# Ledger of designs, part 101: VH-VL binders against q9umr5

Target 1, 268 residues: q9umr5
Amino acid sequence: SYKPVIVVHGLFDSSYSFRHLLEYINETHPGTVVTVLDLFDGRESLRPLWEQVQGFREAVVPIMAKAPQGVHLICYSQGGLVCRALLSVMDDHNVDSFISLSSPQMGQYGDTDYLKWLFPTSMRSNLYRICYSPWGQEFSICNYWHDPHHDDLYLNASSFLALINGERDHPNATVWRKNFLRVGHLVLIGGPDDGVITPWQSSFFGFYDANETVLEMEEQLVYLRDSFGLKTLLARGAIVRCPMAGISHTAWHSNRTLYETCIEPWLS

## First folded at step 24 (VH-VL)

Design yk4
Fold by OpenDDE, fold request of step 25:
Structure yk4 (fold): chain C 268 residues (1-268), chain A 123 residues (1-123), chain B 112 residues (1-112)
Amino acid sequence: as target 1 above (268 residues)
Amino acid sequence: QVQLVQSGAEVKKPGSSVKVSCKASGGTFSDYAISWVRQAPGQGLEYLGEVIPMWHTRNYNKKFKGRVTITADKSTSTAYMELSSLRSEDTAVYYCARTKYDILEGFSDFDYWGQGTMVTVSS
Amino acid sequence: DVVMTQSPLSLPVTLGQPASISCRSSQSLVWSHGNTWLNWFQQRPGQSPRRLIYKVSNRDSGVPDRFSGSGSGTDFTLKISRVEAEDVGVYYCMQGTHEPFTFGQGTKLEIK
């Protein structure tokens, strides 16, 4: 039988967004138990990510317990960060494939319609004033705001991304790394036509330097220092990169070709 | 100047479906979320769900167990609410309402409402 | 779901006199960032609901200053300093802090 699949949604999202994905999984892997977690739906997805992590943890623990052979995680957009954090804090997770579906794994610094929708009167260049304040860090979107021009503020004020990345020292860094490394495969999915994740390479742990030059995963300090296990995962062949062009952010979970190419192979 | 104009009254039989429309004007449609709220005769208000047209996200009140489908068409600035498997208890005035999500300014929950659409479910 | 409990459900008031409506939530409506998504709506007979107050105490444009909202956490109040004939209708509190959004039962304000 196929391992259960747990799906975690993105910002302002809900289980409904994954109706096509469910159909695809059912068609190609009949009998698969798929659970789309309807937690922190809608505006509640703006709650602090650590709060979300705790909630989702409570939901996935029973599922994992009933699946001793392991489970797969499909985590979309913001959900990908939630899942990575879950895998970091859970010392007993049994995740075989962690599928990060167009997630800002290395953070967000986009000046897109997405940003403008959330902050109609702000530019990305000014969001550091908001997001790196104690007040701002109470919003999920600020928890992974990564301003390359204000790295010190990011490192010191980011209460989520900087911590799960091990970019700021904390007493759980070693344990979180150990826990995260329990994952069988890390499947990174994203693409240049996403339009929301900025830079799109963030889905592959690439990100801007101080000059807004995009550096790849292997050039990132978190990789070089193996602060949360990326280098180790790569070394053992556990990281899969699946870039795909021509897919907008809102279509990653509904595109059949994407599913067949990047998701389906890891649902065994 | 902001207006939400809903479709006309509906009379439906039990087991059928109804689809109500809500056309927004006086603002940028994509900047807002559209929610649906219903009110049975002589009763209070009940939240059904919302759609965010810009990002094609939807959220439903789980009470309705999948009977509610909310959609949006940005090209026509129109939101839709479809309710399936209609029951007599679904007889109500259905309202659409607008919400703006602004992190800094806060959420403008239901600052504007449609005129309502009466849906009558009877044999 | 968060239960919103209004009191009273019926509110007969003499013209010119003050009115007060209480709304209690079964859970705190305060988000960690400090915002409280509590709204008050007025529904006049035969009309759509109209938002009067948002975020506990902010009046919408065009809402007379005789309307005021207050409260925190789980206890909220809508006050009308001097009831006028046009104030007849049903008033609802609504929370937008927890999904799904929920309304109070409504308070029917009538003139004695």
Scores: ipSAE 0.931, ipTM 0.958, lowest interface PAE 0.6, mean pLDDT 96
Fold by OpenDDE, fold request of step 25:
Structure yk4 (fold): chain C 268 residues (1-268), chain A 123 residues (1-123), chain B 112 residues (1-112)
Amino acid sequence: as target 1 above (268 residues)
Amino acid sequence: QVQLVQSGAEVKKPGSSVKVSCKASGGTFSDYAISWVRQAPGQGLEYLGEVIPMWHTRNYNKKFKGRVTITADKSTSTAYMELSSLRSEDTAVYYCARTKYDILEGFSDFDYWGQGTMVTVSS
Amino acid sequence: DVVMTQSPLSLPVTLGQPASISCRSSQSLVWSHGNTWLNWFQQRPGQSPRRLIYKVSNRDSGVPDRFSGSGSGTDFTLKISRVEAEDVGVYYCMQGTHEPFTFGQGTKLEIK
């Protein structure tokens, strides 16, 4: 039988967004038990990510307990960060494949229409004033805001991304790394036509330097220092990168070609 | 001026479906979320769900167990609410309302409403 | 779901006198960042609901200053300092802090 699949949604999402994905899984892997977790739906997805991690942890623990052979995680957009954190704090998770579906794994520094939708009176260059305040860090979006021009503020004020990345020292860094490394495969999915994740390479742990030049995963300090296990995972062949062009952010979970190419191979 | 204009009254048989439209004007459609709220005769208000056109996301009140479908067409600035498997208890005035999600200023919950659409379900 | 409980459900008031409506939520409506999404709506006979108050105490544009909202956590109040004839209708509180959004039962304000 196929291992259970757990799906975690993104910002403002709910289980409804994954109806096509469920159809694809059912068609190609009949009998698979798929659970889309309807937690922190809609505007509640703006709650602090650590709060979300705790809620999702409570939901996945029973599922994992009933699946001793392991489970697969499909985590979309913001959900990908939730899942990475989840796997970092759980010392007994049994995740075979962690599929990060167009997630800002290395953070977000976009100045798109979507940013303007959330912050109508702000530009990305000024969001650090909000997001790196104690008040701002109470919003999920700010929990993974990564301003390359204010690295000091990011490192000191980011209460989520900087911690799960091991970019800021904390007592749990070693343990979180150990826990995360329990994952069988890390499948990174994203693409240049996403339009929301900025830069789109963030889905592959690439990100801006101080000059807004995009550096790849292997050039990142978190990789070079193996602060949360990326270098180790890559070395043992556990990281899969699946870039795909022509897919907008809101279509990653509903594209059949993407599913067949990047998701389906890891559900067996 | 901001306006939400809904489609006309509907009379439906039990078991059928109804689809109500809500056309928005006076602002940028994609800047807002559209929610649906209904009110049975002489009763209070009940939240059905929400669509966010920009994010292509939909959220529903789970009470309706999948009977509600909310969609949006950005090209026409129109939101839709479809309710299937209609029952007599679904007889109500259905309203659309808009919400703006501004992280800094807060959420403008239902600052404007449509005129309402009466849906009557009877055998 | 969060239960919103209004009191009273019927509110007969003499013209010119003050009115007060209570709304209690079954859970705290405060987010960690401090915002509280508690709104008050007025529905006049035969009309659509109209938002009067947002985030507990902020009046919408065009709403007379005789309307005021207050409260915190789970207890909220809408007050009308001097009731006028045009104030006849049903008033609803609603919370937008927890999904799904929920309304109070409504308070029917009538003139004695």
Scores: ipSAE 0.932, ipTM 0.958, lowest interface PAE 0.5, mean pLDDT 97
Fold by OpenDDE, look of step 24:
Formats: structure tokens, C-alpha cells, sequence
Structure yk4 (fold): chain C 268 residues (1-268), chain A 123 residues (1-123), chain B 112 residues (1-112)
């Protein structure tokens, strides 16, 4: 039988967005038990990511316990960060494939309609004043705001991304790395036409330097230092990169070609 | 001047479906979320769900167990609420309402309402 | 779901006298960042609901200053300093902190 699949949604999202994905899985892997976690739906997804991690942990623990052979995670957008953190704090998870579906894994520094929708009166160049305050860090979007022009503020004020990345020293860094490395495969999915994740390479752990030049995963300090295990995972052949063009952010979970190419192969 | 104009009254048989529309004007449609609330005769208000056109996301009150479908058409600035498997208890006035999301200023919940659409479910 | 409990459910008031409506939530409506999503709506006979107050104490444009909202955590109050004839209707509190959003039962304000 196929391993159970757990799905974690993104910002302002709910289980409904994954109806097509469920159909695809059911068609190609009949009998697969798919659980879309309906937690922190809608505006609740703006709650701090650590709060979300705790909630999702409580939900996945019993599922994992009933699946001793392992489970697969499909985590969309903001959910990909939640899942990465989840796998970092869980010392007993049994995740075979962690599928990060268009997630800002290395953070967000967008100035798109997405940002303007959330912050109608702000520009990305000024958002650091908000997001790197104690107040701002109570919002999920600020938990992975990564301003390349204010690295010191990011490193010191980011209460989530900087920690799970091991960019700021903390007592759990070694353990979190060990836990995350329990994953069988890390499948990174994203693309240049996303329109929300900025830069889109963030889905592959690429990101801006201080000049807003996009550097790849292998050029990132977190990789070079192997702070949370990316270098180790790559070395063992556990990282899969699946870029795809022509897909907007809101369509990653509802594209058949994307599913067949980037998701289905890892639902064994 | 912000306006939400809903479609006309509906009379439906049990087991059928109804689809109510809500056309927004006086603002940028994609900047807002559209929620649906119903009110049975002589009763209070009940939240059904929300659509956020910009995010292409929908959130439903789980009480309705999948009977509610909310959609939005940005090209026409129109939101829709479809309720299936109608029963007599679904007889109510259905309202659409607008919500503005702003992290800094806060959420402006239901600042404008439609005029309501009466849906009667009877044999 | 969060239960919103209003009191009283019926509120007969003499013109020119003050009125007060209580709304209690079954759990705190405060987010970790401090915001509280509590709204008050007025529904006049035969009309759609109209928002009066948002975020506990902020009046919408065009709402007379005789209306005021207050409260915190789980206890909230709508006050009308001097009731006028046009204030007749049903008033609802609503929480937007927890999904799904929920309303109070409504308070019917009538003139004695």
C-alpha cells in the first residue's frame, strides 16, 4: 500500500485548495490516505509560525504513529516553512518525502501585489521597521521576512526563519539539524512565473545578497556551514529540485503536469 | 461610493441548489475579501464563508460540511455563493459583505453589506 | 467555535435614555500581537446589517458619537448615550479573531 500523505496549506488557505491534488493522488495512487490538515485556515494563518508548528505537530503525531512505514508531506507556500520547522523540532518523525511546494524556504522579500495586499501603505524597503519589531514578529509573514539590506536586524529579530536556518546561534541548533536530517527526500518545487515568492529561487534556498543578486543554494551560508543539514542532504542525494515555468503561485497545487513531473514520483 | 448588489430572491425545492451573486462597485475588487452571512427569518446572523480573490482562496464554515461553494470573478467584480442539497432550514436572507485586510491598520470586517437575497426552500 | 453571548436579548428603552449591551466570548479574542477583532452591527427593521464599531471601540464613518464600544479579552460593551427613535433595531456583536467567525444572538432595542 501507499504511504499516507499529509498536506499543509499556505497563507489564507484551507483544505479546499487541494481538491485537485486529492483527485490526482487518488487517480494515480489509489488507496492512498490523504489528510489535508484544516488548521490555521484563513486569517488564522497569520498567527506566529511557531504557534502553527505546535498545532500542526499535534495533528501529525497521531497520523505518523499509525503509519510506521512512513508518511509523505506536501507543504504549500507558507506551509513549507511550517513543515521544515516541524521536521526540525520532531525527533521521532517518519517522513519519507518532504515536498516543498513553492515555499519561501529562504524567506520572502517581495514587492508584488501580494505584499501590497497585506501592507497597502508600505514598501518592501521599509517593511523591516515593522517585521523586525516584537509586534511584527507576531505575524507569520514577518517570521520569514528576509531583508537583504538589513541583515543584522534579520539575524537578531527574526524569531523563526533565522532560527530554523541556524543563522542565529541557539541551544537547539544541533538537535534540529539532526531531526531534519531524518527526512528521506527533500523535494523542492517552484518556478520563475510564480509571481508571489520573491525571489522565486527562495523555493530552492536561493536568495538575494546585499546587492539583490540572487545566489543559489550552494552559495548560501546556511549551505556552506551546513547549519541545518542542506549540505549533508545534498551529499547523500536526498535533495530533488524541480523547477517549472508557466505556473502562477495559486496554481501549484492544481496543475496536473506539475503533479506528474514533480510530486507523483515521490509518493511511493 | 462602495456598493454590493446581490441577485434577486430565489424559491427552491429541497435537494436542489441555489447560487446567489454579489457584484461589488466603488472600489478595487481584488483588494478585498467577500464573505457570506445568512439570517433565517426572525433569527440571528450565521457566517458561511469567505473568498479572497487576490489569493484565490476560500474558507468555509465547517458546519455546512461542503454544501457551500464560494467563488469570485475578478473580471466582473462579482462573488458567488452556492448552497447545495437545500433543506427547509436553509430558508434565509443571504448577505454578502466586504472585508479589508491590512496588517498595520487591522482587519476591517464587514464594513459594507449587500442588500440581501431571500432564499426560500419549500416543497 | 467561539460562542458569543449577548445580554440582554431584549432592550426596551425610553427615548433620550442611555442603553448598554453586553457581549461575552467563550474564549479570548485577543491575538498575540494585541489586536482584538470585535465588531458591533446594527440592523434596522427590513434593512441589512450595518457596522457601527470595529476593533472593539472604533466608530465607522457616519456613526453618531452617542455610540461607543469598549471591552477587552472576553467582555465587551456597546453603549448608546442617548437613544433616539432611529436606533430601533437589532444589534449584534461579532468576533473575527477565530475561524469560523461568529455572532451574538442579537439584542432587540425597542422604544418604550
Amino acid sequence: as target 1 above (268 residues)
Amino acid sequence: QVQLVQSGAEVKKPGSSVKVSCKASGGTFSDYAISWVRQAPGQGLEYLGEVIPMWHTRNYNKKFKGRVTITADKSTSTAYMELSSLRSEDTAVYYCARTKYDILEGFSDFDYWGQGTMVTVSS
Amino acid sequence: DVVMTQSPLSLPVTLGQPASISCRSSQSLVWSHGNTWLNWFQQRPGQSPRRLIYKVSNRDSGVPDRFSGSGSGTDFTLKISRVEAEDVGVYYCMQGTHEPFTFGQGTKLEIK
Scores: ipSAE 0.918, ipTM 0.951, lowest interface PAE 0.6, mean pLDDT 96

Design yk6
Fold by OpenDDE, look of step 24:
Structure yk6 (fold): chain C 268 residues (1-268), chain A 123 residues (1-123), chain B 112 residues (1-112)
Amino acid sequence: as target 1 above (268 residues)
Amino acid sequence: QVQLVQSGAEVKKPGSSVKVSCKASGGTFSDYAISWVRQAPGQGLEYLGEIIPMFHTRNYNKKFKGRVTITADKSTSTAYMELSSLRSEDTAVYYCARTKYDILEGFSDFDYWGQGTMVTVSS
Amino acid sequence: DVVMTQSPLSLPVTLGQPASISCRSSQSLVWSHGNTFLNWFQQRPGQSPRRLIYKVSNRDSGVPDRFSGSGSGTDFTLKISRVEAEDVGVYYCMQGTHEPFTFGQGTKLEIK
């Protein structure tokens, strides 16, 4: 039998967005028990990510307990960060494949329609004033805001991304790394035509330097220092990178070709 | 001036489906979320769900157990609410309403409403 | 779901006299960032609901200053300093802090 699949949605999203994905899984892997977690739906997804991590943890623990052979996680957009954190804080998870579906794993610094929608009167260059305040950190979107021009503020004020990345020292860094390394495979999915994740390479742990030049995962300090286990995972062949062009952000979970190429191989 | 104009009254049989439209004007459609609320005769207001056209995301009141489908067409600035497996209890006036999301200013919930669409379910 | 409880459900008022409507939520409506999404709506006979107050105490444009909202946490109040004939209708509180959004039962304001 196929391992259960747990799906975690993104910002302002809900289980409805994954109806096509469910159809694909059912067709290609009949009998698979798929659970789309309807937690923190809609505007609730704006709540602090640590709050979300706690809620999702409570939901996945029973599912994992009933599946001793392991489970697969499919985590979309903001959900990918939630899942990474989840796997970092859980010392007893049994995740075989962690599929990060167009997630800003290395943070967000976009000036996109999404940003303008949420911050109609702000530019990305000024968002650090908001997001790196105690008030701003009460919003999920600020929890993974990564301003390359204000690294000091990011490192000191980011209450989520900087911590799960091990970029700021904290007492749980070693344990979180150990926990995250329990994952069988880390499947990173994203692409240049996403239009929301900025830079799109963030889905592959790439990101801007101080000159807004995009550096790859292997050039990142978190990789070089192996702060949360990326270097170790890569060395053991546990990281899969699946870039795909021609897919907009809102279509990653509803594209058959993407599913067959990047998701399906890891659901067995 | 902002206006939400809904489609006309509907009379439906039990078990059938109804689809109500809500056309927005006087603002940028994609800058807002559209919610649906219904009101049974002589009763209060009940939230059905919301769509954010910009994000193509939807959130439903789970009370309806998948019977509600909300869609939007940005090209026509029109939102739709479809309710399936209609029951007599679904007889109500259905309203669309607009919501503005702004992290800094806060969420402006339901600042404008449609004129309502009466849906009657009878055998 | 968050239960919104209004009181009274029926409110007969003499013209020119003040009116007060209470709304209580089953849990706090305050976000961690401090905002409280409590709204008040007016529905005149045969009309669509109209928002009067948003975020507890902010009046919409065109809403007379005789309307005021107050409260915090789980207890909220809509006040009308001097009721006019045009104020006849049903008033609803609504919370937008927790999904799904929920409304109070409504308070029917009538003139004695």
Scores: ipSAE 0.920, ipTM 0.952, lowest interface PAE 0.6, mean pLDDT 96
Fold by OpenDDE, fold request of step 25:
Structure yk6 (fold): chain C 268 residues (1-268), chain A 123 residues (1-123), chain B 112 residues (1-112)
Amino acid sequence: as target 1 above (268 residues)
Amino acid sequence: QVQLVQSGAEVKKPGSSVKVSCKASGGTFSDYAISWVRQAPGQGLEYLGEIIPMFHTRNYNKKFKGRVTITADKSTSTAYMELSSLRSEDTAVYYCARTKYDILEGFSDFDYWGQGTMVTVSS
Amino acid sequence: DVVMTQSPLSLPVTLGQPASISCRSSQSLVWSHGNTFLNWFQQRPGQSPRRLIYKVSNRDSGVPDRFSGSGSGTDFTLKISRVEAEDVGVYYCMQGTHEPFTFGQGTKLEIK
């Protein structure tokens, strides 16, 4: 039998967005038990990510307990960060494949339509004033805001991304790394035509330097220092990168070709 | 001026479906979320769900167990609410309402409403 | 779901006299960032609901200053300092802090 699949949604999202994905999984892997977690739906997805991590943890623990052979995680957009954090804080998770579906794994820094929608009077160049305040950190979107021009503020004020990345020292860094390394495979999915994840390479742990030059995963300090296990995972062949062009941000979970190419191979 | 104009009254039989439209004007459609609320005769207000056209995201009141489908067409600045498997208890005036999501200013819930659409479900 | 409880459900008032409506939520409506999404709506006979107050105490444009909202946590109040004939209708509180959004039962304001 196929391992159960757990799906975690993104910002302002709900289980409805994954109806096509469910169909694809059912068609190609009949009998698979797929659970789309309807937690922190809608505007509640703006709640602090650590709060979300706790809620989702409570939901996945029973599922994992009933699946001793392991489970697969499909985590979309903001959900990808939630899932990475889940795997970091859970010392007994049994995740075989962690599929990060167009997630800002190294953070977000862009004047996208999404940003303008949520912050109509702000630009990315000024958002650090908001997001790196204690008040701003009460919003999920600020929990992974990564301003390359204000790295000091990011490192000191980011209460989520900087911590799960091990970029800021904290008492749980070693344990979180150990926990995250329990994952069988890390499947990174994203693409240049996403239009929301900025830079799009963030889905592959790439990101801007201080000159807004995009550096690859292997050039990142978190990789070089193996702060949360990326270098180790890559070395043992546990990281899969699946870039795909021609897919907008809202289509990653409903594109059949993407599913067959990047998701399906890891559900067996 | 901001206006939400809804489609006309509907009379439906039990088991059928109804689709109500809500056309927005006086602002940028994609800058807002559209929610649907209904009110049975002589009763209070009940939230059905919300769509964010910009994000193509939808959230529903789970009470309706998948009977509600909300869609939006940005090209026409129109949101739609479809309710399937109609029951007599679904007889109500259905409203669309606008919400602005501004992180700094807070969420401006239902600052404008449509005129309402009466849906009657009867045998 | 969060239960919103209004009181009274019926409110007969003499013209020129003050009115007060209470709304209580089954759990706190305060977000961690401090915002409280409690709204008040007025629905005149035969009309659509109209928002009067948002985030507990902020009046919408065009709303007379005789309307005021207050409260915190789980207890909220809408006050009308001097009731006028045009104030006849049903008033609803609504919470937008927790999904799904929920409304109070409504308070029917009538003139004695």
Scores: ipSAE 0.931, ipTM 0.959, lowest interface PAE 0.5, mean pLDDT 97
Fold by ESMFold2, fold request of step 25:
Structure yk6 (fold): chain C 268 residues (1-268), chain A 123 residues (1-123), chain B 112 residues (1-112)
Amino acid sequence: as target 1 above (268 residues)
Amino acid sequence: QVQLVQSGAEVKKPGSSVKVSCKASGGTFSDYAISWVRQAPGQGLEYLGEIIPMFHTRNYNKKFKGRVTITADKSTSTAYMELSSLRSEDTAVYYCARTKYDILEGFSDFDYWGQGTMVTVSS
Amino acid sequence: DVVMTQSPLSLPVTLGQPASISCRSSQSLVWSHGNTFLNWFQQRPGQSPRRLIYKVSNRDSGVPDRFSGSGSGTDFTLKISRVEAEDVGVYYCMQGTHEPFTFGQGTKLEIK
């Protein structure tokens, strides 16, 4: 009776990270078929996001075909960008709830210990030199790096985020928007204590302006122009925003209260 | 300056488990991934898996089908590898090694190794 | 799993002469459109492995200039321009492009 759930993990992750989420679903929605896609694990999570999208697409096709009534997506961190791209590129997806679990939907501009781990000799102010190069775009974290002080470089060089946001013209923009708009609900989850996603409002399609002031989703150009369908979805009542304080980046899929409040209601 | 110091040799019976430690010094523990590699007597090298303490993530070679567990304790700068349901073919020297994930310079795999820990599985 | 095939498996060499070790992978080791994570390790008798070369051709600190790496795609070579007595041991190639990481079988270098 419950729709199948497909889970897409984040950076350096594997299916084991979601064991508590699986327990919660089993307890509250017994009989739900849950598939945690164990692709691009560990180091391979750094592969270009388009390569990951291609691989995940191949994996979800048979699952969706066996569930004509629809499926749900739960997509964590970097995985939320993979899932949003899937919704755009798949003409025939049947996703009801797309649950974006602390994902950098408008990009990342954080000088955190996590960033320093991958770029030990760089700072957020100069990382654009690496990320907005052909070299940098071969790595997933650079595919959604969004430097608000180098907007022209971002718009020109981003091989992934600027395209799926409709910020740069491309021949598939109309088709991708149409496909994305077939989703039943977009459930946005995140919070101020995440510690990795920067600004944390990126999980809700908020982001910095040129002065590093956070503009919320409705103030973003991609929303105002309805570039990939956010304004249409909001007007349809299909966007759910579920912020929760007190949760660090690695804890979103292992917090019972977060699950019950923000995830469970959308797993019909 | 950088050192990976492993725990001492172990003799174990079939069906038991072994836990090998790898203590890092001369650097910042959380800056690196710690990997485990084994070498059976007279044989080549075999990768078991890795832990990234900064991200709290683990990734295993699926060949070991859940028999290997890798953990870390940041407060002691120590990684651990536990191998369960031991068999005689698990007799090997077990090494830890570290990796630097630097996007600009490219990944620097296994730049330093522990001294190795001999694990002997016999009756 | 990516299969790494080394040749020769046994390499007797006269002191002062060159040596060459081949490593071939069952699939390309190119990361997407960029780097190639192919490494070479030396294991002297009774010791832990020591990295010699990373990313195909980059020598580690303290590795003599007589060691060099080359290759691309699926075919790689480690060369020693003049073999010294201290070079005795087993040499392994390893790929870090695809999970799980895999090693070649090893090449045992001996002095004739």
Scores: ipSAE 0.786, ipTM 0.878, lowest interface PAE 1.0, mean pLDDT 92

